# VHH binders against o26223, part 283

Target 1, 191 residues: o26223
Amino acid sequence: MKLLWTSQHIKVTVHIDGKVSKMDVLEAIKTRRSIRKYQDREVPEELIDKILDAAMCGPSAVDERPWHFIVVRNREMLEKIPEVHPYGAMVKDAPVAIIVCCDSSLEKIPGFWVQDCSIASQNILLAAHSLGLGAVWTGVYPLEDRVEGIRRLFSIPEHVIPFSVIPLGYPAENPGTRDLFDPDRIHLEKW
Short names: E, the ipSAE of ESMFold2; O, the ipSAE of OpenDDE; V2, 0.75 times the mean of E and O plus 0.25 times the DockQ between their complexes.

## First folded at step 19 (VHH)

Design W6 (framework vhh_vobarilizumab_d1; at its last look DockQ between E and O 0.05; V2 from the best seeds 0.00; counts 0 for: pae O 8.7 > 2, placed apart)
Fold by OpenDDE, look of step 19:
Structure W6 (fold): chain B 191 residues (1-191), chain A 121 residues (1-121)
Amino acid sequence: as target 1 above (191 residues)
Amino acid sequence: EVQLVESGGGLVQPGGSLRLSCAASGFTFSRYDMAWYRQAPGKGRELVARITYGGSTYYADSVKGRFTISRDNAKNTLYLQMNSLRPEDTAVYYCARDWESLYGPDSFDYWGQGTLVTVSS
């Protein structure tokens, strides 16, 4: 499977059976799955840059853009993350992880940083998927033990809040796709 | 328990047609991607066609234009209409819940027992 990148529109072309398939935004959203198994294969820096670019393209409250990103490739550090994140076992097997953080000093309206960092995190997942990578959102905030664990491990300043850890790599599993649409969650005009 | 049961296989002459069915149970059929695979004697299993839960279809080049994958969610049934059959289409055809891993060797697919399709004069 060859992924071709075209510069102007993040058009990810997936070659399936010799045909180039373009993954549009709806396809990316609908077919994305959490991936927790990765190939023993490095992720090119170019792909990480694209993913981070996407992460920074989301909206934020009053354009506060409070997010910071720690890119972790060091094997020793990756292996330590599960020690402070019980549900981050797969991180040790990933070639790279992105830690999404909030700089609270950049926050303009209190509390909206969670939404901002969530949007950034989701964009990371979608971008990764569109580029032929697998990723999973491992929640850090608001669990204090995880927040503090990650903070200590990476010497994150007190005014910076680790939000999520997202391991990513070339997928070594395929959980398939599923429809998560639930019409019972849709209310017309009123509850 | 997830179950997939194929039917509709048989002997057909070259140029003939067959329609395979896969009855699904044990899961919400309408929410999952489905696929047909086939395995010819002495060959590996290969993807024939895939259909997403949303109805998007994909075909192997060898069957494109001749085969049509479809689904009836109300009946929890997957279909493969096979037209213009060729001797090289002879294989055991398998129904799978999910698509084969596109990125790695692992798959979470569930498989049926298979149905034999023989194309011979």
Scores: ipSAE 0.013, ipTM 0.273, lowest interface PAE 8.7, mean pLDDT 87
Fold by ESMFold2, look of step 19:
Structure W6 (fold): chain B 191 residues (1-191), chain A 121 residues (1-121)
Amino acid sequence: as target 1 above (191 residues)
Amino acid sequence: EVQLVESGGGLVQPGGSLRLSCAASGFTFSRYDMAWYRQAPGKGRELVARITYGGSTYYADSVKGRFTISRDNAKNTLYLQMNSLRPEDTAVYYCARDWESLYGPDSFDYWGQGTLVTVSS
């Protein structure tokens, strides 16, 4: 397979045996599952760059774009995350994790950074899935013990808030597709 | 309240068969994926088989071709047919409802009490 990459983070279509492959956006949304088991296989830097480009494409409150990302590949650091994140055990088995953070100095409207970082986090999940990777969002904020634990581990300053930890890698499991559509959740014109 | 009640465990000889059942209540069973997990003494829980609400199935490599997961949505019941049993299949077997979580346990959030399967000659 040949992948094309530039320093300007241009979207790159993957080639498989001479064919251009694309995943429809609705298919990506409907088929994405949390993946907690990963192959012993490196994730190339260019795929991480594409994922982070997608993360930064999300809208934000008044275009404040408060997000920062820590890319973690160091084995010792990945193995320490479960010590401060009680439900992050799979992180030790991932080849890479992305920590989504809010830089509060970039906030323009109080309290919307959570929505902003949630959008970026979901884009990471969808982009990883579209590239043939599996990922899972493990929640950090607003659980103060997790926030402080992650902040301590990665030397994150007080004005920066770790929001989520997203381990990812080539999947070693297939949980199958869910159908979660529930018409009872749809209200026409009023509640 | 959500309840999952396993039954059908017991002592069997190697090469034997058992059929496990899981009676589900307290939720719309037909809308959820379901799974069987097992836990041998001193080991972590491992996935045995999963079935989607639409009937698609997935199996751990260690049980493929020997075990069959199925569901009866009219009876709110999940099944595991276990054939050609081996001593390494000895474990407590748990019925589980599929769940995705951002903050809590990252795999299934509702478990049955478990049913013991012992395979020895």
Scores: ipSAE 0.124, ipTM 0.508, lowest interface PAE 3.5, mean pLDDT 85
ESMFold2 (binder alone), look of step 19: mean pLDDT 81; pTM 0.811

Design W7 (framework vhh_vobarilizumab_d1; at its last look DockQ between E and O 0.18; V2 from the best seeds 0.00; counts 0 for: pae E 2.4 > 2, grease 27.4 > 24.2, placed apart)
Fold by OpenDDE, look of step 19:
Structure W7 (fold): chain B 191 residues (1-191), chain A 120 residues (1-120)
Amino acid sequence: as target 1 above (191 residues)
Amino acid sequence: EVQLVESGGGLVQPGGSLRLSCAASGFTFSNYDMAWYRQAPGKGRELVARITYGGSTYYADSVKGRFTISRDNAKNTLYLQMNSLRPEDTAVYYCARDYESYIDYSFDYWGQGTLVTVSS
């Protein structure tokens, strides 16, 4: 019995003219899902560069821009991440992961680095999605065991805090979209 | 309204097999991660298995190689195939819906549970 893996071809409408049809921002936001299954396909460096560019375009507290990024393609290292990150099981299956970090020496106002790195992380997710990649945010900070695990694994200096691990790849799943709009969370003028 | 209804529990001898089902309704089943938990008498609730909306599976060490979590999105049903059952597997088994999180799997809905008793 040949299990016909119906490869649901996510029709990335690659318009013939090589122009990556830019996904609308709202579309990217609304249709983005966490992707934890990836194709056995490499992610071009060009796409990673675009994603990282996007990651650095977000605002930060007093423009402190505390973020650093570790791009991980080494198979051995990717396979080790789940050992220190229980929610990172899918990382071993990704062709690449981005570790978002904060350089605490760049922090100007205490505590806002979390917001800064969150913005960067979200931009990575959105950019990846807009480029036809799947990604998932796996939180590291503030869980101490994960922070220290990632730190040790990647020899991250003490003044640098790993914040998130984001595996990326061409998606091998299509979970659909969620309707998360809740009007009860909207208050007009007053709570 | 979100509903999860477990079935398939019962009495089984050690080494036996059971298949649990969880019928889901009130939400788009295919968009959610699902999980099985169990609670033995006098013990806390523990994770048994998880399955993502994309079909990736995770198992507790205690059930690895014996249990299989699966889903049929067309039927809105979650399954747990339990083989080589042991007395220590005796518990109420719960189906849970997961919500997408960047920290960990988070569950927002639970079924009523189904009792599995492994006894000779």
Scores: ipSAE 0.273, ipTM 0.666, lowest interface PAE 1.6, mean pLDDT 90
Fold by ESMFold2, look of step 19:
Order: structure tokens, then sequence, then C-alpha cells
Structure W7 (fold): chain B 191 residues (1-191), chain A 120 residues (1-120)
């Protein structure tokens, strides 16, 4: 027997054990760290499905939902990413990476797709963390050399813009939590 | 470009003390949170202590009350005072810039490490 616990577009993926992640959303936000070292352990497809479901739950400008996702598990392709991303060395060591892209043909209001894809990218980080995974957002856009390199490597068409590459896996490091609250950044009523 | 160089490790008896230093260069030290991590053989690295650019501190439960992290921004130096050392504190200790960035994360985490051995 299988039970669906997520949105309808991932309804074929279920946890037979009946367990759902119990990480509080504020805890997830506060404890998420960039993870650049991963265990030699596969990430099940069902977890990737849950992460992408979460990625697509974010708001977008005028509901334009311009995002597309490339899921990369092929070892040869993961090993090629550092050739076009000079600081992406850890991607070769990840069991999987997600490339967040904007399809500009879906853009309804010019200039907001960056916010849209940023929302999706952050949701990927939080969802991965809530599922016991570690991830890091490696920036692509707006760095032209990285955009062009990733587009070429994955045969991404000209109207589609690679935004971020997010390697993920079970973490092999623990950077610890940070207390970053700064009252000086808070302005009541006016500056 | 960014360099972190740890020193002060060595062999010490249980109950003893050591002071680790980390000389930082290649960045504006006072603008960054800094941390000490440690790694025992065959284990992953774990956070030991963190100090924000504003001086607030955090400690792993295993070292609270025994270890003190501090910084001297004028000397670009991070310190870890380790008191009441135990055999389980034996590890290579790494100085790290505690840095979250989505565009540049190479070279940011640690130096070469300094070995601390706590043994009778």
Amino acid sequence: as target 1 above (191 residues)
Amino acid sequence: EVQLVESGGGLVQPGGSLRLSCAASGFTFSNYDMAWYRQAPGKGRELVARITYGGSTYYADSVKGRFTISRDNAKNTLYLQMNSLRPEDTAVYYCARDYESYIDYSFDYWGQGTLVTVSS
C-alpha cells in the first residue's frame, strides 16, 4: 500500500513507511547551511521529486512560473561542470545536482524572473535540508562566463537562462548554526 | 589569496591547556565570522566554536565551559583557548572563515590544521 503525502504532481512517489519530515519551517530556515561535502550515498528519486515539488510551490511574478529544472545524476556530466564553473569543484563529488533555469518565453513581466528563480532555488535548499540532505546554491546568473558555459554544456537553448546549479547529497560536514539577528537592520515605520 | 595558518597544537596531558592561534590574510578579517573546527581520524569535521564579526560566540556542547574563542582584529588573528583537555579532544583543529556565499566558496573554509593530541 502507498499513500500520497505531497502535492498532486508528485502523487506517484510515496514513503511506504508512512513517515513525513517533521522539521519545523523556522528550524529549517535557521539551521540550513551550505554543504559542500557529501557522503558516498545515493539520493533516492522520491526525495528529488519532493524537492522539486517544493521548488514549484513558491510565488512568481504574475504567476508566470518561468522555472525549469535539469536534474543531473550522470557522473560524467557532473564531472564536467567544474570545466565551465571555476569554483564548482564540489559538484563533481555530489550524487546529484539541480540546475534552475528560466524559460524567458514564459516571462510575463520583464525583469522579475530573477526573483522567481531565486525563490525556487531557496525552496530547493530548504526542502533538501528538511529531508536530511545538504545542498549549496552555486551562482550562475548573472556571471556571463558561467551562464554561457552551463548553457553550452547542457545544450540549453538561447531563450532559456541557467540561473543556479545546486549540488546536493547526504552531508559529510557540519558547519553548525549561526545567530545572525541584527537589530540595526530593522527600521520601524521609516528608515 | 585568502590564507589561514593555524599554530599552537601539540601533545598535552589530560586536564592540561593549549592555546591555538590562526593568522589570517587576504581578506578584511574584521568583516567576517570565524570558526574553529576539528576532525578526529576517520571522522568528519565538526564545529567547535564560532565568533561573529561583532564578537558574539557559540560553542559546541562538547566544549562549553572549557574552550574560549576570541579574536584580535588589529592582528588579524583568531584564538582558541582550550582548558581541561580530554582524550576525546584529540583531533586536527582547523581555523575557518564562517562564510555563506552563493558565488564564491572556494578557499574559504579552513587552513592546513594543527594537531592536538591529549594523552597520558
Scores: ipSAE 0.287, ipTM 0.627, lowest interface PAE 2.4, mean pLDDT 86
ESMFold2 (binder alone), look of step 19: mean pLDDT 82; pTM 0.826

Design W8 (framework vhh_vobarilizumab_d1; at its last look DockQ between E and O 0.18; V2 from the best seeds 0.00; counts 0 for: pae E 4.7 > 2, placed apart)
Fold by ESMFold2, look of step 19:
Structure W8 (fold): chain B 191 residues (1-191), chain A 121 residues (1-121)
Amino acid sequence: as target 1 above (191 residues)
Amino acid sequence: EVQLVESGGGLVQPGGSLRLSCAASGFTFSSYDMAWYRQAPGKGRELVARITYGGSTYYADSVKGRFTISRDNAKNTLYLQMNSLRPEDTAVYYCARDAESFYGPESFDYWGQGTLVTVSS
């Protein structure tokens, strides 16, 4: 009988209202799906705080951390987002949305803010998933009509750039997992 | 309005063949990766085959060499040729617009209604 040691999954442990919830990091990455249908159930403020904490844990170009977040729970405001975001219809049905923004006055290296805000946005999706929530990233930048529409709706100053709108809530759908591994995209040592 | 309509399912004997088709409408079919999933009774949905918008294909190990996915972008149609069918292939087969996109049209339904394939001796 030969016993072999194999790699352990790394689990992300979070506290939800004094309770511990576990999800392996690779499991979270592989099982996260865009969720566009939500239960009629409020998301506790403590979960939003944990999600935003995770968003700010990402690396940024020269540690510039250019991100700002607008948390939107107001029903009237959520219902107005589809008026300026033609593909954001699900936002009106979400209990909450997070708008990821770049403050361009915090840029230290021009143009890297897109990577910085993308990292924050993906961390929001993973953190929400690990907490039993569903979310979807709806693109704003670089579409100038969406950028201006969101800026006007939320009184965002000209030097601040809305990057993404992320509605989230307890999921009311289950699209299942996907196997996206493509070995033709892997190049050893050279192209 | 995104619609995916599967057809071609039915009852076949082990070793038989079926060709499934999926008529797509309400979106730019040629710009999306497409997939076939299946769901056996009491199981979750599992990937059967995927085809990228560029034509690259991927298959679950259980169907490699027996199934062929293809697409006709001019007709907005996805196909699955199933050969050498086995009883474990019995499932409802779903056509899916298989994208994790943060850009473009939104719908609540990424899946068709499904077509039943029953492989029984």
Scores: ipSAE 0.041, ipTM 0.449, lowest interface PAE 4.7, mean pLDDT 85
Fold by OpenDDE, look of step 19:
Structure W8 (fold): chain B 191 residues (1-191), chain A 121 residues (1-121)
Amino acid sequence: as target 1 above (191 residues)
Amino acid sequence: EVQLVESGGGLVQPGGSLRLSCAASGFTFSSYDMAWYRQAPGKGRELVARITYGGSTYYADSVKGRFTISRDNAKNTLYLQMNSLRPEDTAVYYCARDAESFYGPESFDYWGQGTLVTVSS
C-alpha cells in the first residue's frame, strides 16, 4: 500500500478583488512585503491555522522544533504590545498577532533555536502573504528589554524565549515590491 | 548612486516652524522606510521620526504633537514639519533610509549630509 503522500498542494486561493489567484512559492517570496496597515477585518481562524501549520513545516536543527506560538486576538493585549516593543506600534491596529517563542528545554544544539524560530517566522510571513494577508516581523530577540517586556506581558516562563511578534491582517497598504538581487553577493567556488 | 539631500534648515525663534525636505535619488523611494534623525551639539544622534513605505509614522516622545513626518513618493521627497520649535530642538537633522526588511534595531544604510536647525531667541 504505497501511501501516496498526496502533497496536498495547498492551493492558496488568494481572493484578490474576487478573483482566485494561485501564488507559487517564488512569487510569495519575491512579492512579500512588510505590511503595517490593516483593514478593520477579522482574520478567520482557518487562515491562522494554515499559517501556523506552515510555521511548523520548516526545518530545525536535529529536528528539535523548539518553537511555540502565542496567538493574540485580545484587543487589550494587542494594545499593550507597543508599550514594551517600541517598533511594534502597528500591532495595536492588527486583528491578530502571533508571538513566536522558543522553548529552551527543547533545544538540542545550543544557538540553533534562533535559526529555527527565524525559519518559523519567515514561513508565517510567506504563508500570510500567500493567503492574502499582510504581516510584519517585529524583532524581539535578542533585545533584552523587548524580550523581558513580552515575557512579562504574556507571562511567558523563564525557559521560554519570545523571539518575534508578527501582527497579521488584511492589508490596507500596498507598498509594491523590491528587487533585492545583488550579484555582488554571489561568489563562485571561492570568495 | 543612492543620495539623500536635506534642505530647509535655518534659524528660527522659539515657537516658530520649519519644514525640512529630503530629496532622495538613486533608489525606489516608495519601497523604503525613511527617517529623520538629529544630532545636537555634544549629544549623540537620536531618532526624531520614522515613516514606513506604507505611511505609518513613529515619533520620538520629545517631538510628538509638534513634528510631522510625511513623504511624497511621486517626488521622492521626505518631509519633516516642525512646529512649536524649542531651543532643545537645535540640531543637525539628517535624513536616513532604512533598508531593514523587518522591524528590529534601526538599520539605516544611507544618510544625508544633514541640515542645521537653530532655535534661538
Scores: ipSAE 0.027, ipTM 0.530, lowest interface PAE 3.7, mean pLDDT 89
ESMFold2 (binder alone), look of step 19: mean pLDDT 82; pTM 0.830

Design W9 (framework vhh_vobarilizumab_d1; at its last fold request DockQ between E and O 0.79; V2 from the best seeds 0.76)
Fold by ESMFold2, look of step 19:
Structure W9 (fold): chain B 191 residues (1-191), chain A 120 residues (1-120)
Amino acid sequence: as target 1 above (191 residues)
Amino acid sequence: EVQLVESGGGLVQPGGSLRLSCAASGFTFSNDDMAWYRQAPGKGRELVAYISSGGFTDYADSVKGRFTISRDNAKNTLYLQMNSLRPEDTAVYYCARGHESYIDYSFDYWGQGTLVTVSS
């Protein structure tokens, strides 16, 4: 996606070769699965732009928007993530990963940045799925060993907290939907 | 009814080999991630090997290069090929069905286990 600035600020998008999404939002939520095997195929920058646009559409506590995103395409860096992230073994095989971070200097309400970055992370998963990509959320915060490892690897400053690492790519697996609805979790009027 | 039935355990000498099987039924096997766990006497359960629906695999460091997880989706069967066995591999081995998680590999159904004993 290429944005052009004119006297009226018109947005112009570059046509993306991937299939356009027609997925209903409830379908996307119900059918999204963690994808850990990817095709040997690059993900166009335009799709990453759409995903990050979606990530930033989420609400945040008092509109603090504390999130920052590191887009990682460098093969050597992707291969190093599993060295500091035990759950990130699949990242070395992904064409790209997004690291969701909190810039604590943007916090307006202490302690709500976790919810803010969780909203952004889930939006990344759903947007990727709607665009025909597969992704998986690999948790970093609050596991201090993972936080420090990722911070060191990507030169993330002390006031910025890496929250999640999300590898993504065109899927090379197709896990099915499971019925997880549990009416016992629903309480009418009271507990 | 989801069923996971392990087989293939037994007594084996150090350096030997053993092949575990897990017969799965009551769900669409090919759509789910699967794993092998083990529990040694007096220890907690530990992940041994993981395989995603499409064949991505991950292993505990202690078994890398010696164990191989595989699946046969046509037969609804999960396998663990265990080579170069050591006394510390002695444990009850469990088959498990994967579940969504963002922290670590997680599972919602477990088999009854099969005992593997490696002794001189």
Scores: ipSAE 0.671, ipTM 0.858, lowest interface PAE 1.4, mean pLDDT 90
Fold by OpenDDE, fold request of step 20:
Structure W9 (fold): chain B 191 residues (1-191), chain A 120 residues (1-120)
Amino acid sequence: as target 1 above (191 residues)
Amino acid sequence: EVQLVESGGGLVQPGGSLRLSCAASGFTFSNDDMAWYRQAPGKGRELVAYISSGGFTDYADSVKGRFTISRDNAKNTLYLQMNSLRPEDTAVYYCARGHESYIDYSFDYWGQGTLVTVSS
């Protein structure tokens, strides 16, 4: 069943203190943190749909859009991910995880899929945050053992490359924000 | 200035216990993930235990079930309870402040370390 994602304007509604507030994009970017502790609460499918919609809205090399997404809710599978991902321990505690993959057959230009999937992954993180969820990018590619582990675990075809595993859930931690602005990294007109 | 100061190291017999502490200052401790690392003689530094700002924990396989990482945000202190110590646990133990990363756990500040020696 091809989920006909109607391009509805992602109205990000964040419930803060019972009020629906919209988080703007800059706020989402600046306040997002990796979340590794989750509530024992299911994530509605509607939110996952919005997140995946956002994931597919980023640019890609010559619009190749090579990404695929595995949405994992099965507890047994979530619990197995840490077996092949040494830093994926939090996945077993998440109600859902998204595995971002690249279908290499969709590449139009070799090698840009990493940027494409990175953009998709970041959009997942930002969208999740804007929707009041916590997430973390745990890192799979380019670590061969993790790539192969995830591939095997989810029976991913050889031409499809697991890129990232992103557990998601309602956050059970509230890390503060950091000011990461560094003016020394900004060069005007020339280096 | 960010500071991390480890304490609690020492000599202990196999099967013994130690509790390490890391006093943090110069930043909002409660906002940051923290970790313990160790470096044994002639070996590289390795992750021992991780704790998120909210208390998610992760451990190296070699210490699972024996070590417990915890934090007291009111005291700006990180702890490592080490039980059932083994000679192979002998190392300098370091406290580290976590930083944002999409790969594994990343850290931007380290303490000076405290020596733990497990020997008969």
Scores: ipSAE 0.839, ipTM 0.919, lowest interface PAE 0.5, mean pLDDT 93
ESMFold2 (binder alone), look of step 19: mean pLDDT 80; pTM 0.808
OpenDDE, look of step 19: ipSAE 0.759; ipTM 0.884
ESMFold2, fold request of step 20: ipSAE 0.645, 0.580, 0.669; ipTM 0.854, 0.823, 0.860
ESMFold2 (binder alone), fold request of step 20: mean pLDDT 81, 81, 81; pTM 0.812, 0.809, 0.814
OpenDDE, fold request of step 20: ipSAE 0.761, 0.838; ipTM 0.887, 0.919

Design X1 (framework vhh_7nfr_2; at its last look DockQ between E and O 0.58; V2 from the best seeds 0.00; counts 0 for: pae E 11.2 > 2)
Fold by ESMFold2, look of step 19:
Structure X1 (fold): chain B 191 residues (1-191), chain A 123 residues (1-123)
Amino acid sequence: as target 1 above (191 residues)
Amino acid sequence: QVQLQESGGGLVQPGGSLRLSCAASGFTFSRYDMSWVRQAPGEGREWVSRITYGGKDTWYADSVKGRFTIARDNVKNTLYLLMDSLKSDDTAVYYCARDAGPFESYIDSFDYWGQGTQVTVSS
């Protein structure tokens, strides 16, 4: 069952129905591609809620869960991102972007938040893919120019660190699958 | 009209030093990450170093780490490569490159290149 009583920006309370994604997990991982071209279609708030629920399901160091998410739909704000993030040009064309942040006041073990936020970011990509959306991870941390630019643009406080900007939308391209398996990267017992 | 013009190449002895410059015009230089890329005779292009648009972050290929220093002057619209402890393997044409696009590869993300400046390390 699915119980949706709120669609608020500060907190969502959802009970995911018993229906899991139709796509096999291994297939989702193998077929997910970075998507940089999007249809002129809005992404329903319900799908963003499901994606962020999935993002928060990842493991974290000592269960610290240091992540915060900024959901950006405003056209003027999306169009400003390339001014402070020159490789985020596709963000201006996306209907929505998610900024993954670390709240350093939630850290329990210093320095593991990068892994925590990376896990949340990858879960966003996979969840979006499973819902028929395309997304791409654009790097912010550890590049100081990008961190400061995004922090300034979105009024992110000093103790919060922007990690990634993930534009997403219904895909307007299909790059196909890749065969990236490389057995030379596998080392048995030792290097 | 984007233009990149390298200078400062030449002939040097092993262990010597050179300073390369790249004058940029026709775009807002301070908004773009910049790289140095080199190509030895008969070889593919090799990325050498990168600096972010604000100058705060720099990266180097392992082959030059500790010997080369990238810098930029956003007032003079100039990119620099300071090369120390040069060795024969550093002989190449050195290109200034602007990074400005979607990319799957660090080489393929460069949309504008200079004409290059020859660096020759020979005894």
Scores: ipSAE 0.000, ipTM 0.347, lowest interface PAE 11.2, mean pLDDT 85
Fold by OpenDDE, look of step 19:
Structure X1 (fold): chain B 191 residues (1-191), chain A 123 residues (1-123)
Amino acid sequence: as target 1 above (191 residues)
Amino acid sequence: QVQLQESGGGLVQPGGSLRLSCAASGFTFSRYDMSWVRQAPGEGREWVSRITYGGKDTWYADSVKGRFTIARDNVKNTLYLLMDSLKSDDTAVYYCARDAGPFESYIDSFDYWGQGTQVTVSS
């Protein structure tokens, strides 16, 4: 186990045998941060596959699984995303982005697709983090301009709703950890 | 160079109306969400309203909801704030700001500001 200390204190445990050290789920949740700066390094397809696998493992309303994923690696397209998604500025710097979409034709219960796609999006973030990648959730839905912009840009059919754009890459920043626990938000038995 | 220039401020009586404008230059205006932020004397900056780059979605602070309307003309590279039913508490310097950051930080996500225009609501 050669710990390559790169000058930036990011302990990247590079397991020589390609085995990504399994991050504990609580650790992944607690230590995950939005990453908006990325290394000039390609993300292997295998990692994207793992992330997408994780994205599809979340629950959905009545198991409707309405989600679709557009994997974007094309540099030109990545550079265009910020034009229709102002908060997606970092997307242009990412080696890859995943656009989470809802196929409304798969929706069984109205409105729950938002939850379904949210769960999928969060799983993408957590999986990415656990794999040593950085990612950020950039919201598309429910903002009409963003929805329509992404739709046009990627020729997404009308019955499919873009939900989020998630750029991914090896992190080039370390925002640190946050303690967001707030006991005042916990109510026992009643409000 | 990114430039934002507010105008339209002035003195108005309570219940009156004003229309603020913000002329934008030096960037592709239609690609950015824009916001109005105000600062009253002795107070911190308060977010007032936001509009998406395409103008289809808008948000308002609770303090101005129902009274203020944010709009934009992407052809003219201009942001507007229509202020109706003005109150004394609306007295502030009003700034237009370009939003380049994540939604989470609101005021902290603005990367460019205008010089501001004074709005004074007084009898």
Scores: ipSAE 0.183, ipTM 0.614, lowest interface PAE 2.0, mean pLDDT 89
ESMFold2 (binder alone), look of step 19: mean pLDDT 84; pTM 0.850

